Miniprotein binders against Protein EXORDIUM-like 6 (EXL6). Designs and how they scored, part 4

Target 1, 305 residues: Protein EXORDIUM-like 6 (EXL6), of Arabidopsis thaliana (Mouse-ear cress) (q9m8t8)
Amino acid sequence: REPPSQIPNGTLDLSLLWYGQFTPTQKERVHDFIESLNFDAKEGLDPKVSAWWKVVESYQERFEVKDIYRQKKSNRTVAPRIKVKVVRSYVDEKMKYGKELTMGNGEKLVETAIGNMSKVVPVVLLSAQVRAHGVGFCDGTCQHNALAKIKGQKEPRRYIMVSNPEVECPGECAWPFHTADKGPRGMTYQPASGEVGADALVIQLATGLADLATNPDLTKSLFKSETTPYNDDVKKNHESSSMYIVDPATKCTRVFGSGAFPGFTGRIRVDPITGGAFNSHGINHLKFLIPSIWDPKTKSCWTPM

## First folded at step 2 (miniprotein)

Design A6i (from A6 with L11K F22Y Y25K M37E M44F L48Y)
Fold by ESMFold2-Fast, scan of step 2:
Structure A6i (fold): chain B 305 residues (1-305), chain A 87 residues (1-87)
Amino acid sequence: as target 1 above (305 residues)
Amino acid sequence: SPEELKEEIRKLEEAIKWLEEYVRKAEELGDPELIKEAERALEFLEKYIKELEEALKKGDPEKAKEKLEELKKRIEELRKKLEELKE
């Protein structure tokens, strides 16, 4: 077993690329969510978004090596900290590569998000106008946390790609704000921000960040559809692309609270005035609904509530 | 589709297993909040099983019907247990 690669000590620098038209609410929600990962003020309401991020830090294999040194030296374990921050945000409102993306277009977007920066994690956000099936979205996947081979760099770069699913596949990727296409129809809720797209982007980004921080090994590239026919164009583009997509089978998909099961989110809160669903609090008294993450210690899906 | 129905029944089986564990935990802890959430989950599953019963009436797969009847019995047991916990 090869040891997992580690996030640079103490910080996770994100470079955002907004592809297409986004509302101010969508952009603000993503930025507020990211800032909330680091918000641990006593005056803030519980559970905090930052408490969820601390679980990523505390229960992930990637960070056990850092804690081991402290434990051996002081006979104590110290949880590692990851400061998440946006160091670059670029907007391509005109969609240089059009609305229908290929794997090759996706690679170019990842490269654009990286720019000339050597130590950033590129985050590509696709607007509702984009058809992202060509880069592997929908049909079982609602975000990608994988590898891209970058010109002039020895090591492939990890990236996150998320898409606003409101138009292309809301029944697949906008749960619990939209009825599911597959399985139990389930319960639906109002998004806390008032916009399905804004809260769906946060859920996808949260999942991508958690997978990036906890996924011990991305040495495998996989591009496969089990329910829809494998698209020849997609396969051709995958083979000719420097992008590598890993489809991590997670047992926590669509889990937001304790007691969840297919069609039921688990225990969450609902704002009695707005009807907005949430399970955590962030900066400026903002409410967020964020997905559970797998806890290898308890072999269960950890949830904020 | 018979394949779609089998998949829905598999998901229902998984949901019931999770709810059984959740109700056991609610009973152990005696937490009113957990009991309330278990009740919401049970109400949802009861509605969903009725939808599957209607779909199954149109098909003829005996194993699927037997499995659904087993799951229906588990739902009934969970309803009874949850009502006892409310008291």
Scores: ipSAE 0.023, ipTM 0.465, lowest interface PAE 5.4, mean pLDDT 75

Design A6j (from A6 with L11E A15W W18E F22L Y25K M37K A41F M44E L48W)
Fold by ESMFold2-Fast, scan of step 2:
Structure A6j (fold): chain B 305 residues (1-305), chain A 87 residues (1-87)
Amino acid sequence: as target 1 above (305 residues)
Amino acid sequence: SPEELKEEIRELEEWIKELEELVRKAEELGDPELIKKAERFLEELEKWIKELEEALKKGDPEKAKEKLEELKKRIEELRKKLEELKE
């Protein structure tokens, strides 16, 4: 039995780098979502964003003896808390590397987000006008997270990169706020914030944070499948052997509520005043639509409702 | 073309699957009006698929083209009606 990876000290200190022009709504929405991950007030409405984050935290559950004074020596399974906060937020509205980013440019932005801080997780957010090459955006993925080799540091740093998909690929990365470009086009909804880009950024960031927190080192395969082809077939000479790692949020792609199927989010709520779609509540009575996450205990995609 | 018509049939089959799931959701919610609306859409889609299949079987290019254009229009109408079924 392999024990799960642990987040050091139970904290995720995020350093945000906003590359390009963002609306106040987009910036505020991201900050409010992050703060909502740890908001668990009794007076808050259910389901909570923090309830979804507790599923992420459950990946780090370990057996601990908590009741040393009782006769029964029963071990409790304890899920450590992961406190998420923004410790730095920088803006490059003029886009130092232009609108077309290479992998090298992206790595430099990650280094800029880290600065001189130890233990921060850099989060690079790209505006709608920016294209990042080599990271798979709009070509099978809507967020990027990986390990970066940092100059002057021995250990590589885990990072997240997200992009506002409104201009480049809304049909792939802004559903259900935009008509899907493949499969049944199905049902669409209004974003709770009133801005497609703002709520799409939240979905991408939620996915990246969940994948990072459940597999922080990337050295442990969470849903790993490795194919090592024994090649007696000439056609296979042009096919690389592949190693697949499927992260918990990626395993539940396009599932937002119970009963989801292609073209339908599953059960969610719609705000009667704004028409905005949501499945969870956060700070300041704010409403969010967040993606489902795989729950290994139930072997299903956990949904808020 | 026969391949274009097969693609239209596949799209309609996907719509039928979506409507079957909406009927299931409506049954869980106990909404008789939503169930009736979804059932009517299912009946219309089944009828249109059969008409397209018959045109393909008879090998009549003019009838097949006419049915394809009619189906494109009806798919757009059904899309708008499905949007109205959202909860």
Scores: ipSAE 0.000, ipTM 0.139, lowest interface PAE 18.6, mean pLDDT 72

Design A6k (from A6 with E14L A15L E21Y M37E A41E M44K L48K)
Fold by ESMFold2-Fast, scan of step 2:
Structure A6k (fold): chain B 305 residues (1-305), chain A 87 residues (1-87)
Amino acid sequence: as target 1 above (305 residues)
Amino acid sequence: SPEELKEEIRLLELLIKWLEYFVRYAEELGDPELIKEAERELEKLEKKIKELEEALKKGDPEKAKEKLEELKKRIEELRKKLEELKE
C-alpha cells in the first residue's frame, strides 16, 4: 500500500544559501514572501499570499480522509497547515565555485545549505551573474527542484534552486516584467518591488515551493492527467492516462490571473502610482505577483483573481 | 458594489489592450492557429462586456457607461480585424 505524500509535522523549514551578490531588496522580498505564506490576519487585504498557500495545503486534505467517496458526515477533516519558515540563511558573496557552476558544484551548494540539519529543505539562490549548467535554466525552465543524494544520509533530499534571470535570460524567465523572447511584443508590467530580479526570484521560489510541498518525495501521482506527467522522470514507462499528482505551479506556468492566454498574464492588479503588478497581498502591506496553482478539485489553474 | 464594477471595467480595458497586442502578433506571424486563439479570447471579452452592460442597468454612474461604450467599440474593431485575418 502506498501512502500519500505529506509534509511531516506540517512544517517546511528552509535553509537559504545566497550565492553571489544580491541587493537588500532581493533578500527582503524573498524573506517577506516566505513570511507572507502563513500570514492570515483578518486585517490583511485580499487576495492573500496565504490564500494561495492554502490551495497548496489542500493537496494534503484529500489524503487525510481514508475513503473520500464514502464520507458523508465527516466533511470535517481539514488539511493540516504547512508552516514555512527560514531556519538558516547563509551568504557566499565571493562565490566559492566561481560564476560558472557545474551540476557537481550545484550539489555542493545544496550540501552547504543543509549543513548538519536533518529536516531542512535547502534553497540555493544564484545571483544575476551566475550560470548554472545542467539544470535547464533559460532553456525551458526558470527554476530547478530535484532530489540530491547527500553523503552520510540514507534518503535523498529534496531541494530548490533559483536564479536571478535579469542578466542571463530576462525574456524567458523575468516575464511579465520584461518583454518575452517569444510571443506578442505587448505591454510589460513593472515589478511591485521596483526590481525585476527581486520579483522574478519570488515567482521562481513560489513555483518551487508549491511543487515541492505537493510532491515532496517526487513520487507517482494519484491524480489523472491527459498531458505527459511532470513526474515522469521517476518512471521508466510513461503513459498520459496514468494518474499523477501534478506539479501545480509548473503546470500553470505563465498564468497569474483568470483569462490568461499566451502572452497575457490573466487578470491582475497594478498600482496606479508605481505601475507595480500584483495579484496578492502579504505582510507589511506588501504586494506580490505569484503564479497560478493547479487545483485538482476544479481541474484548472486556480488564480488569486 | 460600484467600486468593484469600476475595477472590473478597468481590468476589461487591460484585457482588451493585451488582446490588441496579441492580434498584431498573430498577424505578424500569419499563424492561423494563433488567429483562432485570438478569436476565442475575443469571444470571452464580448461576453464579459454584455455582463457589465447588464450590471450597469442597476443605476451605476454615467461616467462608467461612457467608458464601457469606448471598450465595446475597441472590441468591435478587434472583431473586424480578426475577420480580415481569417480571409
Scores: ipSAE 0.018, ipTM 0.422, lowest interface PAE 6.2, mean pLDDT 77

Design A6l (from A6 with L11E W18K F22A Y25K M37L R40Y M44W K47L E51F)
Fold by ESMFold2-Fast, scan of step 2:
Structure A6l (fold): chain B 305 residues (1-305), chain A 87 residues (1-87)
Amino acid sequence: as target 1 above (305 residues)
Amino acid sequence: SPEELKEEIRELEEAIKKLEEAVRKAEELGDPELIKLAEYALEWLELLIKFLEEALKKGDPEKAKEKLEELKKRIEELRKKLEELKE
């Protein structure tokens, strides 16, 4: 049977596997970000991480992809919610498969994260000292999403794999907390958590979760029926600039605020006490920098500010 | 390559235009956070100018040198404006 086209039962139960050595700040930052996705307290500061997640949730209302998510348009007043929670969190500090992971070793880590649980989404987090081969990390991508066929289970399982890029490729995957490797060097900022790796992991996980929630069926693209370019600055390349088909978070790569361009994040804030960069607020008055996501309703990269 | 250098200079010019607009907004709103963000952007644009100047000294593209000199002057004006906004 085909994988579901939308998030089943409006819940994402995450099973985290931390592979290698992580600081308490890195672990807390990831957990706080996940909890913040559904935090919508009235007294909380705006913009909220949950407002960004509402854009992701809005993809459940209707899809304009002809062959996959053909759905009747509706004038609904509220988008369906997607509740995200961590149901398991395990640590392999000793790195059972060593620091150099093959694709096969990565698959075994995904199986370990799933355990005997039905309906969980495994999230494998790799520490800064780990190198994963065959998944494209630092070669044009900073997170990995795929479907895994699990022995004894009829349905394939969607999973996310992220890596702390701080040691391997900070210029590719830790901007804007580190100088970029290509293009204009641009501006850099201090991470709101105080650790480059912690905030970089949040950005990678945010991208993975958004792509998973908006496109749970990896064999299809949500934008196949749309030819709208992702921004107004796209140069005409002989009929190619008006045709762009990618997942929503990937379509808004390196955009964090309104008015973004190569080397510039767009409008964001800096904490006057810590110097940390942020564009959103979560639980316990915590501040986060989260990536933009394509909004098909406005045909633009939605930003918190 | 000369084409890559030309593209980097084009991106730098666009970045300077956006920063000029951001500084105007910072002045209008009187927001110290926006002023601080503009200072960060300016610092990195100053570093990028030096990088491009070094690259140009290894080759001799005529028009690229003229454009780079224009962009240097615009960065100097932004530095002066930000110093005026610090209160």
Scores: ipSAE 0.000, ipTM 0.190, lowest interface PAE 16.3, mean pLDDT 74

Design B6
Fold by ESMFold2-Fast, scan of step 2:
Structure B6 (fold): chain B 305 residues (1-305), chain A 103 residues (1-103)
Amino acid sequence: as target 1 above (305 residues)
Amino acid sequence: SDEQIRLLQEAIDWLSEFVRYARELGNEELVQMATDALNMLARLIQTLLDALRSGNREEAIRILDELSQAIDRAQEMGHTDLVEQARNALEQLADLIRQLDAS
């Protein structure tokens, strides 16, 4: 299909499956982040998590003019809002499929998150106890965002799967809260929640939600445009070219603020009370560190600050 | 101390890796900027280590103050990203010196 696709009903109904043991901080952090996506109070602090979500929503904007510079043509449409809410939450503390997951187990967890609901997006969250390399985590991937073939259903279901990387691969998937195991070591920061796993889960979920919302049908990259502003490692496999990627948060991996380069997050703030790193504000004056979003209009990663 | 040496080594390692990546990206301005910062930092670190080994607290404080002033000037000239990284590493070292003096 053509990117970007519109989410037809303007809602993203999430069904969460918590697999394994999670701290109250981890659960609350994820919930507060989701609630913050649509929180836009006048008295709220800037930059807002909801401002970041508006960039995601802008991908739903439709242009029906062939020449994108023809602003007098009246068939340009303003992007609609995407309301994100949790409609189901299930906890499997005993881990039905054990601590070491295979791809088949992952498929069963996605089915469990869907339950009997026809139009939910399943979100599977794996605890720090889980070894998730068998479902493709670590080794180059810190979140799963793909299509699942569901038995008895004609259409495949888009899902998100995230894993707390604290135990299995913190050097790969918990930066900037842990020293990176590849590339420049760079600076590390304290997580705003006080828990590496809680803030790492938020970064992974934010990436998955942004990529899903901008590319709900998982359309492959179609266009070559310009060089990306940030490359994780240019020593190998780097070409002085880029393509139009319909997964904009993944395209801006490890970019959290303006001026980012390998080993440096870009401009962010540090909370003087907690020591925690953040680049955005949400509900209840909470602070979050969330990834930047590729902006095809500027051909760069849009940053919160 | 071993911990102070580790923090200084981490700062040097980070700048060295940054120079390598900037060179691979073909950004000669960043290469020059990072190389200059690395040379300045290495020289000041050696002087600071000598002051710490001799127990000369006054000299160590003076060196940290001089580096802070150089960082402020570099920030005024637009080198903000590199300056913030160097400042954070040196503030940690300064805190360790104060902790040693207290107990």
Scores: ipSAE 0.000, ipTM 0.166, lowest interface PAE 15.1, mean pLDDT 70

Design B7 (from B6 with Q4L L7Q A11L W14M Y21E M33L M40W L44I T47Y A51L)
Fold by ESMFold2-Fast, scan of step 2:
Structure B7 (fold): chain B 305 residues (1-305), chain A 103 residues (1-103)
Amino acid sequence: as target 1 above (305 residues)
Amino acid sequence: SDELIRQLQELIDMLSEFVREARELGNEELVQLATDALNWLARIIQYLLDLLRSGNREEAIRILDELSQAIDRAQEMGHTDLVEQARNALEQLADLIRQLDAS
């Protein structure tokens, strides 16, 4: 019902802040994943990370294309592309605000990632040594995606903050690479990179990017009527359901392939040489495991396989 | 049906424990073999779900044969406890396929 929010100019310019110590594999995997979002070469292997990103792009505002000089025909409505790139990467290995972050300290890291740039999306990545308080990590969420009021700036800034789930809550935020702490313990797999932290960071970043790109302003509910929880109070007050936004990736939590159910990821592939789990391919023949996303056209969790 | 889903979850938990034990033993060959078995199990579970809608039963049987061969290789390497767990899981999976085929 509500018109979908649009990404300005069809670009997401990311400013990364690496807070604490990260392995080369962790940094490499994040950069390779981001570059893979727009990689659609025919010689690449299917399914592609970029096919998943095209589902995210389908949430954008659609435009009619007209050829008034040749045939006076209106082309079908086309979803705009979203190009994602890293425009800045800053490393704070010494951890300026220490290993225990308050919400206020987290906001200062977001400001640091923004710097003097007017149109970047800050992405704060916290090392395994760091614990952030007040953001709900390990208590129902594995990445924080919100709006921040930045001093001296006219508009609030959307940001993503991701913790390394390898140490703090691997059973909640590094599944399926770690046994779950709640519910069915389920099947576990090896990470494609060989590092739980690296592949789990990719999953959390993917979730954050998808949720950000499908609802960049956080002021609109893209699925107001369809996102009400299974409880009678919310059903009775559907108008108030606009206060509850269930983002597309969050709606498909723990789904990675077709046929998923509690304890089972759905259909995925395993590399016969490394044992690494994946459901998509990116640049340089790299393999990634990325989360499912809700597709409003099919009214189901879209999966790469 | 909820009963079939519960049985599939029990089987997944059993095989997940098998992989964890293989890693604890530090045997890279056995970890690889167990990982291959989980890959085939994921395909089999998808085929079992497809059988409730419409599917190719012959393909599922072929995948079970591949798992059986992998288990036999592990047994030849002297890993009897893990092989017994995997063989029991495979027998339970075969029983579930036969139940879905009867429906």
Scores: ipSAE 0.000, ipTM 0.183, lowest interface PAE 14.4, mean pLDDT 69

Design C5
Fold by ESMFold2-Fast, scan of step 2:
Structure C5 (fold): chain B 305 residues (1-305), chain A 100 residues (1-100)
Amino acid sequence: as target 1 above (305 residues)
Amino acid sequence: SAEERILFDIARAIYDAQRMGNTDLVRQALDTLSRALQSGDREAAIDWLLFAAIQIAQDMGHEDLVRRALDAIRQALDNGDTRTAIEWLDMALRILDSLR
């Protein structure tokens, strides 16, 4: 196995672009989640969002090749720290390109999020009324994490695009907060924030950030096993030995806790007051449901609980 | 036959899950599937039973058995043999009930 790509300067400087109308809860939820990656929840509140992020950070260390041909070995037992920082947050409530986005419109939004900044990861967040064409939303994917060619720049830029699925495809991209439209129809739960869209956006962003942090240049290849947790590709792909590029959080789609199976999240908690589902604690006593991460060492999805 | 092999592998996976203490998960899944069958969501119910049993078996380290079962099940689903799949669901429920 090859060592994973490194993140420059140990930071992810995010430039957020909110396209369309979002509730205060949706915006606050995303910002609180990002801050919770960097700072531990109160002592005694476990599992922590920050602990989940430490697993993402340690992914690089778990793939590290030890120099077995040297008499002296490097001390690489401490995982690199990746601080996630929002350096810009821009709102386009009037939707410059309308509600129907082409791939070209999407690339323009990525460029807008970058602005004049030479070293940021653009994050484009689409409101519930927006439809993005050509990126696979609601047609096999729930977040888009790719490279874009930026006008005037020699190197392509890594970006994340997420959409609030609550109007377009809640049954595909807002489970377990909504019953599934296709595939297994299992247990559903209340979102911890009280809004389906807010918690769905967090899951999509968490998936994109984890995949980006573990494979920032899209150069790592992962072997896909037929025995991985629920994956629509398994039902459609009849090749038992296919190897393809799949990022760790995307590989653990719909797995939130130990013992997960199609239609069941695995071990999670439910707030007895709000009914909200969660598997992790963040800052300010906030609760989040965040996705599991594929661990190639154990050939399984690492779960928060 | 391929069908007998699939049924045998599913039964084996359920037996192994039960022995390793995952019986509550298997029971919960099969109870949910039983309700889905009665409501007419049969395709989803079949997917749930097969992949739930496979996932549990995988978690117990039986990846080779799970892979073979997956291949055979995918072939049956591709052939649209819904009647046979429903018979497998009924047999799996009977087996689990006998182990409770």
Scores: ipSAE 0.000, ipTM 0.182, lowest interface PAE 14.8, mean pLDDT 69

Design C6 (from C5, 13 letters changed)
Fold by ESMFold2-Fast, scan of step 2:
Structure C6 (fold): chain B 305 residues (1-305), chain A 100 residues (1-100)
Amino acid sequence: as target 1 above (305 residues)
Amino acid sequence: SAEERIMYDIWRAILDAERMGNTDLVRQALDTLSRALQSGDREAAIMELLFAAIYIAEDMGHEDLVRRALDAIRQALDNGDTRTAIYALDFALRYLDSLR
């Protein structure tokens, strides 16, 4: 039997673990971003965070190659709706498992975020006090979304873990609010919230949520590549027809608007009052900068503007 | 052309200011460029800037990166987004300077 979806009944129930000390702005921005996925910004304020989430929700219908065993008989397809809810938020300010992230204590953090809940997606948020380079963060990765095998549970659990964007690798995880560490240097923008660590945290969380929502069970192929060059190594590894998993937000890392190239965000807006950079509007007149989503039909990143 | 020489001199000033870490000089050069682009003949100013950038890209061997930056600048200017155009130009100039 197919493992159960991590999004039962079209609801993505999140259990947040705030590991270490966070500012009120960081907590508020994450909360407001999640609410903005579910509720439209005021009429006339476009693009909307909720519209970006609609693109994420519709990813399966926008996919050119689909799972043939799951094709519907009906000619009518309704785009799936995914309500995102924070059902638990736990703060561990004293960092029970220490400041150095290892594979072992990382698993403990995921378990802590789950608690006694059977149908939640754990989201572990790491504070500026935590060092995560030792488990692959900062090597092109600012958030991790994967399956964890939980002791005593029959099914693996999907989780999201977000590294602190400001301390170990701000040039990777806090761009474009911080100068890039590698590759081309670009001009930085001001964060809409006034805190680099808050707006960058939202970018990484948004990336993880989008990638999770497009492939919640990590058990299905989403995309088939058509342009792989033939050679013996490829034949040895993929002698049968193969399907590739595309993480659409991760594939569009550092693309925030049309015309983007390495070091340049593409077209975005700047708030004339705060100087803050954004490409989407949320609830309560809030502004967010959120990542673009890979579109396999056009073989390019869909951008909010 | 005379306009091309002025745009080239402004671009060189931006690179030199960037190398010296002088943000004020970079801002002054960008303001001068912005005023030139907003002159009564925006299209001529854009064409002179495009020509100067192509010439410099060929000299530096990084034409592909500059071409993509110029496309972004052109699109931003066509949309009336002067701030994005200035940012894209600043990025292209800094990146080329870093490769030298």
Scores: ipSAE 0.000, ipTM 0.194, lowest interface PAE 14.8, mean pLDDT 69

Design D3b (from D3 with W57L M61W F64L L68Y Y76F)
Fold by ESMFold2-Fast, scan of step 2:
Structure D3b (fold): chain B 305 residues (1-305), chain A 81 residues (1-81)
Amino acid sequence: as target 1 above (305 residues)
Amino acid sequence: SKVTIEIRFEGDSPEEIREIVEKLVEEAEKLGAKVTVTVEGDTVTIRVEGLSPEIILKIAWEALKIAYEYGVKVEFEIETK
């Protein structure tokens, strides 16, 4: 009955802040992934990155009543489109706050990414040498999305922060391109880009974007659960203090294909020329490995294949 | 020439399939094999490429033993190049 929350104007405008040293491959990979979210690949290049983004968009689905003169027994469900685009990209190669970031330094980076823009989502990307304290990277999570208070603004701003895990915790946050710290050995794949860090950054960003787009009404508390934030609306609706809003991509962490379980990606493809692992196609015939999304219709992690 | 084998298990649960794959991957890795695993519900396909026939036969035998131990179905598809 209650319509789901919407992304305003059907556009998700990203402001990127690259903090530290990144390879051209890492930067291009992130931009190509973002552009691929709204790209329809040529016939025969399925699954598409845009198909994965359509699952994210389905969380915005509404039941439409047919016009007043043409009632139907059942209403049509319509998913609005969300266009994702980069509207600003800033690079801080010299790392203004050094390689050891406090929570306060991280908040200042978010503020820098926002600048004077209303309605942008700041995305802070940290290079492999940077350590961000207080955000849980490499200690149960591989990306951080939360709310930040911005000086001079009344409402807190939703942001995403990702880090290249290649140096700090590849076994936790760069699987399946690096051997996992726990579980089976030799179950790793080559990254489609040729760089572990580049494809790991894409997975972390994909998770953050999906969680943000499917749960734009994030409450203040991210500390009620290690894997999913607590939402008071869920408690109100179900009268249970143990209830949590499950962020769809975070719930499907380490799931990339059908039949996945801990240590195994599920069904994916390997490029016979490069050896690169993928489950989706994007712009310019690029191949991506992107994480699954929880699908409330099937009550399971939706996979591209 | 190099030999490729695809091993397909059909189990009763995803948890059972996980244990089967973990055991087989561990044995294959001890033999120097690189393994690709694809899981689809209660079915798992394990692909092992570029190995000698002797090593492939050892892997197939381990797969048969595991399948018998767990009471699951196993099939092999062998391709030579």
Scores: ipSAE 0.000, ipTM 0.159, lowest interface PAE 18.3, mean pLDDT 74

